# VH-VL binders against b0r0t1r1705to1887, part 3

Target 1, 183 residues: b0r0t1r1705to1887
Amino acid sequence: RLRVLADVSGSMYRFNGVDGRLERSMEAVCMVMEALESYEHKFKYDITGHSGDGFDIELVRCDKVPKNNKERLKVLKTMHAHSQFCMSGDYTLEGTEHAIRELAHEEADEHFVIVLSDANLERYGISPDRFARVLTSNPQVNAFAIFIGSLGDQADRLQKTLPAGRSFVAMDTKEIPQILQQI

## First folded at step 10 (VH-VL)

Design n6
Fold by ESMFold2, look of step 10:
Structure n6 (fold): chain C 183 residues (1-183), chain A 120 residues (1-120), chain B 107 residues (1-107)
Amino acid sequence: as target 1 above (183 residues)
Amino acid sequence: QVQLVQSGAEVKKPGASVKVSCKASGYTFTDYYMNWVRQAPGQGLEWMGEINPYSGNTNYDEKFQGRVTMTRDTSISTAYMELSRLRSDDTAVYYCAREGDYGNYAMDVWGQGTTVTVSS
Amino acid sequence: DIQMTQSPSFLSASVGDRVTITCRASQSISSYLAWYQQKPEKAPKRLIYKASTRQSGVPSRFSGSGSGTEFTLTISSLQPEDFATYYCQQYWRYPLTFGQGTKLEIK
């Protein structure tokens, strides 16, 4: 059982023109959906968003996974619309904790949580130490982070802070399918 | 309501060990991290470490690493802190304190404190 | 380690006064700051977390503000039960650290 968390906060919309962050997040979600399409027999998955409006924003339900580009576009349109009208606020830690707790109670052979995040955690008010603790908080749930668009010292510092094998850096969203296969 | 009840005061000699208990009630013990904080007489608060009661995993302040052991018994909803090789400057009130839920990582509920006196 | 410095260390005030206590972090802690109230012979009690969010049941006369490195706790109209020692605490980065405390006494 697999849950993927994506950032759909208002800051993703408002700063998208500066660094393309919303577009990268939407591309990452698209790459995840495409990569997992051929693995539905191995994985029961969903994709959940987090924002200033909450941390349980359904983007893809495990019983309604998109099967074609039209359905995937609807998911991306939902991300865009939510971020456009959402108040600011970051719920990465809360959303990850909620996902881990919720999945731990589901019956499955393996439980996976994958967090799609920006490596610049400190700039977004996310404590790296708290994030590291959250990822390893429940031994029944295998939690991982994929950092998108990471830059220089921030990526290196994060990998030193986070547990080995629990974080990955994607300099380009095209790297995401390869990273998912490592998991 | 949510409550943390600690074991009674202790007097120890330098070089000994002390083990303080903290019994939780009114909430699901394994859902919340437990912290230990001490306060020397007339001094401020000093964080010692934390334990995840679900997994038993711990994180200690480096100054106590090697001297402190935090454990728990989930069957009786009780956390423990053991401090070894005691010195006179370990004389303090020792508190257990629960973290809050989701994003509320500061300590929201405190035990009554356990006075540990280390004297020759 | 992140050092937390409170100012003032000691404050004398009267019932009805407005007081402000400041807390400075040696590095940015974003908004990962809590305020505690401690009365003599008692455990601390949390008043504020995430710099500005009041704990449920805490009177509205208590307010917190700030982010980054400078934070304030304001008590808008002191009541007799507010005379205590106040501590700030960062939870941004391990190890968790507290300010040295501010003792608020009756004038």
Scores: ipSAE 0.483, ipTM 0.788, lowest interface PAE 2.7, mean pLDDT 82
Fold by OpenDDE, look of step 15:
Structure n6 (fold): chain C 183 residues (1-183), chain A 120 residues (1-120), chain B 107 residues (1-107)
Amino acid sequence: as target 1 above (183 residues)
Amino acid sequence: QVQLVQSGAEVKKPGASVKVSCKASGYTFTDYYMNWVRQAPGQGLEWMGEINPYSGNTNYDEKFQGRVTMTRDTSISTAYMELSRLRSDDTAVYYCAREGDYGNYAMDVWGQGTTVTVSS
Amino acid sequence: DIQMTQSPSFLSASVGDRVTITCRASQSISSYLAWYQQKPEKAPKRLIYKASTRQSGVPSRFSGSGSGTEFTLTISSLQPEDFATYYCQQYWRYPLTFGQGTKLEIK
């Protein structure tokens, strides 16, 4: 059982023109969906988002995963639309905590939570220490963070704060499939 | 109805160890981190460490590293804090305090405190 | 470690007064700041968390504000039961640290 948590907060939209963060986020989610397509027979996955509107925003249901590019595009459109009109706020910690708690109660041989995030956690008021604690809060759930489009120095700092093997940096979204294979 | 009830006052000699208990009720014990905070007479609050009651994982303040041991018994929803090699400046009221979840962090529920007196 | 400095350490005021206590962090802690009230021989009680969110059951006269390194606790109209010691606490980084406290006494 796998849950992917994506950032669809308002800041993703508001600053997309500056650094393309929303586009990278959507591309990352697309890469995840494409990468997981070949494993649908092996495990169930869903994708949830977090924003100022909440930390359990449904993007992909485990019983209805996208089967083609058209359906994947629909998911991306949902992300874009949500980030454009949602309330301000970031629920990275709450979303991660919730994902871990929810998955822990589901029957599966293994449980995974993957958080797609920007390496600039502090910019969004997210404590790296708290994030690390949340990721390791339940040994039954293997929680990981993939930081997308991060600056090298920021990524290095986060790597030092987060538990070893629990964080990955994708400077290019094309690296995400390979990272997923490592998890 | 959420409540933390701590064990009674302790009097110890220097070099001894003390183990304080904190019994939780009114909520799922394993869902919330448990903190320990002490307060010397007439002084402020000092964070000692925390424990994840689910996993048993702990984080201690470096000041207490090697002397403090935090444990829990999930079967009776009880957290324990043991402090060894006691000295006079360990005399204080020791509190267990639950930390909130889902962004509601910090200590939202406190035990009544346990007075530990270290004297020769 | 992050140092938390409260001001003032002591404050005398009268019932009905507007009281403000300040807490400064040695580095930015975003909004990871809590305020506690402690009365003599009692355990601390959380008043505010996330810098400005009131604990359930806390009177509306208590308010928290600030972000980054500067924070304030305000009591809009002091009541007799509000005379106590107040502490700020950061939970942005380990170890968790408290301010030295502000004792609010009756004038």
Scores: ipSAE 0.883, ipTM 0.940, lowest interface PAE 0.6, mean pLDDT 94
Fold by OpenDDE, look of step 16:
Structure n6 (fold): chain C 183 residues (1-183), chain A 120 residues (1-120), chain B 107 residues (1-107)
Amino acid sequence: as target 1 above (183 residues)
Amino acid sequence: QVQLVQSGAEVKKPGASVKVSCKASGYTFTDYYMNWVRQAPGQGLEWMGEINPYSGNTNYDEKFQGRVTMTRDTSISTAYMELSRLRSDDTAVYYCAREGDYGNYAMDVWGQGTTVTVSS
Amino acid sequence: DIQMTQSPSFLSASVGDRVTITCRASQSISSYLAWYQQKPEKAPKRLIYKASTRQSGVPSRFSGSGSGTEFTLTISSLQPEDFATYYCQQYWRYPLTFGQGTKLEIK
């Protein structure tokens, strides 16, 4: 059982013109969906978003995963639209905590939570120490963070703060499939 | 009603150990981190560490590293804090305090405190 | 460690007064700041968390503001039951740290 948590907060849209963070996030989600397509027979997955509107925003349901590019595009459009019109706020920690708690109650051989986040975690007012605590809060759930970064130094700082083996940095979204395989 | 009830006052000699208990009720014990904070007479609050009651994982202030041990018994919803090699400056009121969840962090529920006196 | 400095350490005021307590962090802690009230021989009570969110049951006269390194607790109209010691606390980084406290006394 796998849950992917994506950031669809308003800041993603508001600052997309500056650094393309929303586009990178959507690309990352697309890469995840494509990468997981070949493994649907082995595990079920869903994708949930967090924003100022809440931390349980449905993007992809386990029983209705995208089957083609048109359906994947629809998911991305939903992300974009949500980020544009949602209330201000970031619920990375709340969303991660919720994902871990909910997944822990589901029957599966293994449980995974993957958080897609920007390497600018601190700039969004998210404590790396608190995030690390949340990621390791339940040993029954393997929670990881994939940071989509633009700057190498920011990524390095995050790696030093987070528990070893619980975070990955993708400087390019094309690296995400390989990271998923490693997990 | 959510509440934390701590064990009674302790009097110890230097070099001894003390173990304070904190019994939780009114909520799911394993869903919230438990913090320990002490306060010397006439002084401020000092964070000692925290424990995840579900996993048993702990984070201690470096100041207490090697002397403090935080544990829990989930069967009776009780957290424990043991401090060893006691010194006179360990004389304080010790509090257990629950951490909030879902972004509602910081310590929202406190025990009544346990007075620990270290004297020769 | 992140040092939290409160000012003033002591404050004398009268009932009805507007009271302001400041807390400064040695480095940015975003909004990971809580305020506690402690009365003599009692456990602390959380008043504010996330710098500005009021705890359920806390009177509206209490408010928190600030972000980054400077934070403020304000009591708009001091009541008799508000005379106590107040502490700020950061939970941005480990170890968690408290301010030295502000004792609010009757003038």
Scores: ipSAE 0.874, ipTM 0.938, lowest interface PAE 0.6, mean pLDDT 94
Fold by OpenDDE, fold request of step 13:
Structure n6 (fold): chain C 183 residues (1-183), chain A 120 residues (1-120), chain B 107 residues (1-107)
Amino acid sequence: as target 1 above (183 residues)
Amino acid sequence: QVQLVQSGAEVKKPGASVKVSCKASGYTFTDYYMNWVRQAPGQGLEWMGEINPYSGNTNYDEKFQGRVTMTRDTSISTAYMELSRLRSDDTAVYYCAREGDYGNYAMDVWGQGTTVTVSS
Amino acid sequence: DIQMTQSPSFLSASVGDRVTITCRASQSISSYLAWYQQKPEKAPKRLIYKASTRQSGVPSRFSGSGSGTEFTLTISSLQPEDFATYYCQQYWRYPLTFGQGTKLEIK
């Protein structure tokens, strides 16, 4: 059982013109969907988003995963639209905590939570120490963070704070499939 | 109603150990981190550490590392804090305090406190 | 460690007064700040968390504000039951740390 948590907050849309963060997020989600396409028979996965509207925003249901590019595009459009019109706020911690708690109750041989984010947690008012604690809050759930498009220095500093082996840096979204395989 | 009930007052000699208990009720014990905070007479609050009741994982303040042990018994929803090699300056009221979840962090529920007196 | 400094350490006020207590962090803690009230021989009680969110059951006269390094607790109209010691606490970084406290006494 795998859950991917994506940031679809208003800031993603608001600052997309500056640094392309929403586009990177959408690309990352797309890469995840593509990477998992051949493994649907082995495990169930879903994708949820967090924003000012909440920390459990449905993007992909485990019983209805995208089967083609058209369906994947629909997911991305949903992300974009949500980010554009949602209330302000970031619920990375709450979303991660919720994902871990919910998955812990699901029947599966293994449980995984993947948080897609960037290395600018502090700028979003997200405590790295708290994030680290959340990721390790339940030993039955393997929680990881993938930092997308992160600066090397920022990522290195953050990785020193986070538990060893629980964070990955993807300078390019094309690295995400390989990272997923490592997890 | 969410409640934390601590064990009674303790009087110890220097060099001894003390173990304080904190029984939780009214909520799922394993879903919330438990903190321990002490307060010396006439002084402020001092954080000692925390425990994840689900996993048993702990995080201590460096000041107490090597002397403090936080544990829990999930079967009776009870957290324990043991402090060893007691000194006179360990005389204080010791509190267990639950930390909230889902962004409602910090210590939202406190025990009534346990007075620990260390004297020769 | 993050040092939390409250001001003033002692404050005398009268019923009905507007009271403000300040808490400063040695570094930015974003909004990871809580305020507690402690009465003599009682356990602390959380009033505010996330810098400005009032805990359920706390009277509206209590309010918190601030972000980064400077925070304030305000009591708009002091009531007799409000005379106590108040503490700020950061939970941005471990170890968790408290301010030294502000004792609010009746004038």
Scores: ipSAE 0.914, ipTM 0.957, lowest interface PAE 0.5, mean pLDDT 95

Design n6
Fold by OpenDDE, look of step 14:
Structure n6 (fold): chain C 183 residues (1-183), chain A 120 residues (1-120), chain B 107 residues (1-107)
Amino acid sequence: as target 1 above (183 residues)
Amino acid sequence: QVQLVQSGAEVKKPGASVKVSCKASGYTFTDYYMNWVRQAPGQGLEWMGEINPYSGNTNYDEKFQGRVTMTRDTSISTAYMELSRLRSDDTAVYYCAREGDYGNYAMDVWGQGTTVTVSS
Amino acid sequence: DIQMTQSPSFLSASVGDRVTITCRASQSISSYLAWYQQKPEKAPKRLIYKASTRQSGVPSRFSGSGSGTEFTLTISSLQPEDFATYYCQQYWRYPLTFGQGTKLEIK
């Protein structure tokens, strides 16, 4: 059982013109969907988003995963639209906690939560220490963070704060499939 | 009703150990971190550490590292804090305090406190 | 460790007064700041968390503001039951740390 958590907050849209963060996030989600397509027989997965509107925003349902580019595009459009019109706020921690708690109650051989995030957590008011604690809050659920498009320095600092093996940095979204394989 | 009930007052000699209990009720014990905070007479609050009741993982302030042991018994929703090698300056009221979740962090529910007196 | 400094340490005021207590962090803690009220021989009570979110059941006269390194707790109109000691606490970094406290006394 796998849940992917994506940031679809308003800031993603608002600042996309500056640093392309929404585009990177969308691309990351797309890469995840593509990577997981070949493993649908092995993994039951969903994708949820968090924003100012909440931390359980349905993007991909377990029973209806995208099977082609058209369906994947629809997911990305949903992300874009949500980010554009959602309330302000960041629920990275809340979303992660929620994901971990929900998955822990589901029947599966293994449970995974993957948080797609920007490496600049502090700028968004997200405590790395708290995030680390959340990721390790339930030993039954293997929670990981993939930081996308991060400046090397920020990523390095963050990795020092996060538990070893629980964080990955993807400087290029193309690295995400490989990271997923490592998990 | 969510509440934390702590064990009674303790009087100890220097060098001894004390173990304070904190029984939780009214909520899922394993879903919330439990903190321990002490307060010396006439002094402020001092964070000692926390425990994840689900995993048993702990995080202590370095000041108490090696002397404090936080444990829990999930079967009875009880957290324990043991402080060893007691000194006179360990005289304080010790509180267990639940930390909130889902962004409602910090300590939202407190025990009534346990007075620990260390005297020769 | 992050040091939390409250100001003032002691404050005398009258019922009906507007009171402001400040808390300064030695480094930015974003909004990871809580305020507690403690009455004599009682456990602390959380009033505010996330810098400005009021705990359920806390009167509206209590408000928190600030971000980064500077925070304030405001009581718009002091009531008799508000005379107590107040503490700020950061939970941005471990170890968690409290301010030294502000004792609010009746004038």
Scores: ipSAE 0.884, ipTM 0.942, lowest interface PAE 0.5, mean pLDDT 94
Fold by ESMFold2, fold request of step 13:
Structure n6 (fold): chain C 183 residues (1-183), chain A 120 residues (1-120), chain B 107 residues (1-107)
Amino acid sequence: as target 1 above (183 residues)
Amino acid sequence: QVQLVQSGAEVKKPGASVKVSCKASGYTFTDYYMNWVRQAPGQGLEWMGEINPYSGNTNYDEKFQGRVTMTRDTSISTAYMELSRLRSDDTAVYYCAREGDYGNYAMDVWGQGTTVTVSS
Amino acid sequence: DIQMTQSPSFLSASVGDRVTITCRASQSISSYLAWYQQKPEKAPKRLIYKASTRQSGVPSRFSGSGSGTEFTLTISSLQPEDFATYYCQQYWRYPLTFGQGTKLEIK
């Protein structure tokens, strides 16, 4: 059982013209959906979002996963529209903690949480130490972070703070399917 | 009604160990990190470390590494802090303090404190 | 380690006064800042977390503000029960650290 968390905050929309962050997040979600296509019998997955409006924003339900490009495009349009109209705010810690707690109670052989995040945690006011603690908070849930960052040294510093094997850096969203296979 | 009740005062000799207990009630014990904080007479607050009651995992201030051990017994909702090789400057009031969750990670509920006096 | 410095260390005030206590961090802690009140022979009590969010049950005369390295606790109209020692505490990075305290007393 697999839950993927994506950032759909208003800052993703407003800064997209500067560094393309919303577009990268949408591409990452698309790559996840495509990478998991045809694995529905092996993986039950969903995708939830977090923003200034909350941290339990359903983007893909596990009983209604998209089956074609049209349905996947609807997911991406929902991300775009939500980020455009939502309040500013970052709920990465809260959303990750919530996902871990919810999945711990679900019946499955294994539980996975994957957080898609910007490598610039400190700029967003997200403590790396607190994030690392949240990822390792429940041994019944295997929680991982995939950082979708622009070029820079911050990704390397963040991987040194986070537990080994629990964080990955994708400088290009096309790396995400390979990273998912490592998880 | 969330409550933390600590064990009673202790008097110890230098070189001994002390183990302070902290019994939780009114909430799900394993859902919230437990911290230990001490306060020497007339002085401020000093963080010693934390424990995840669910997993038993700990994180200690390096000042106490090798001398402090934090444990818990989930069957009786009780956290423990043991400090070894005591010296006179370990004389203090020791508090357990629960932190919140969902980003609210400052300590929101404190025990009444346990006075530990180290004297020859 | 992140050092937390409070100002002033000692403050004398009258009932009804407006009081401001400042806390400075040696490096940015974003808004990961809490304020505690401690009365003699009592455990600390959390007043504020996330720099500005009041704990449930804390009177509205207590307010917090600030972000980054500079933070303020304000008591808008002192009451007799507010005479205590106040501590700030960062929870941005390990180890968690407290300010040295501000003793607020009558005078």
Scores: ipSAE 0.563, ipTM 0.835, lowest interface PAE 1.8, mean pLDDT 82

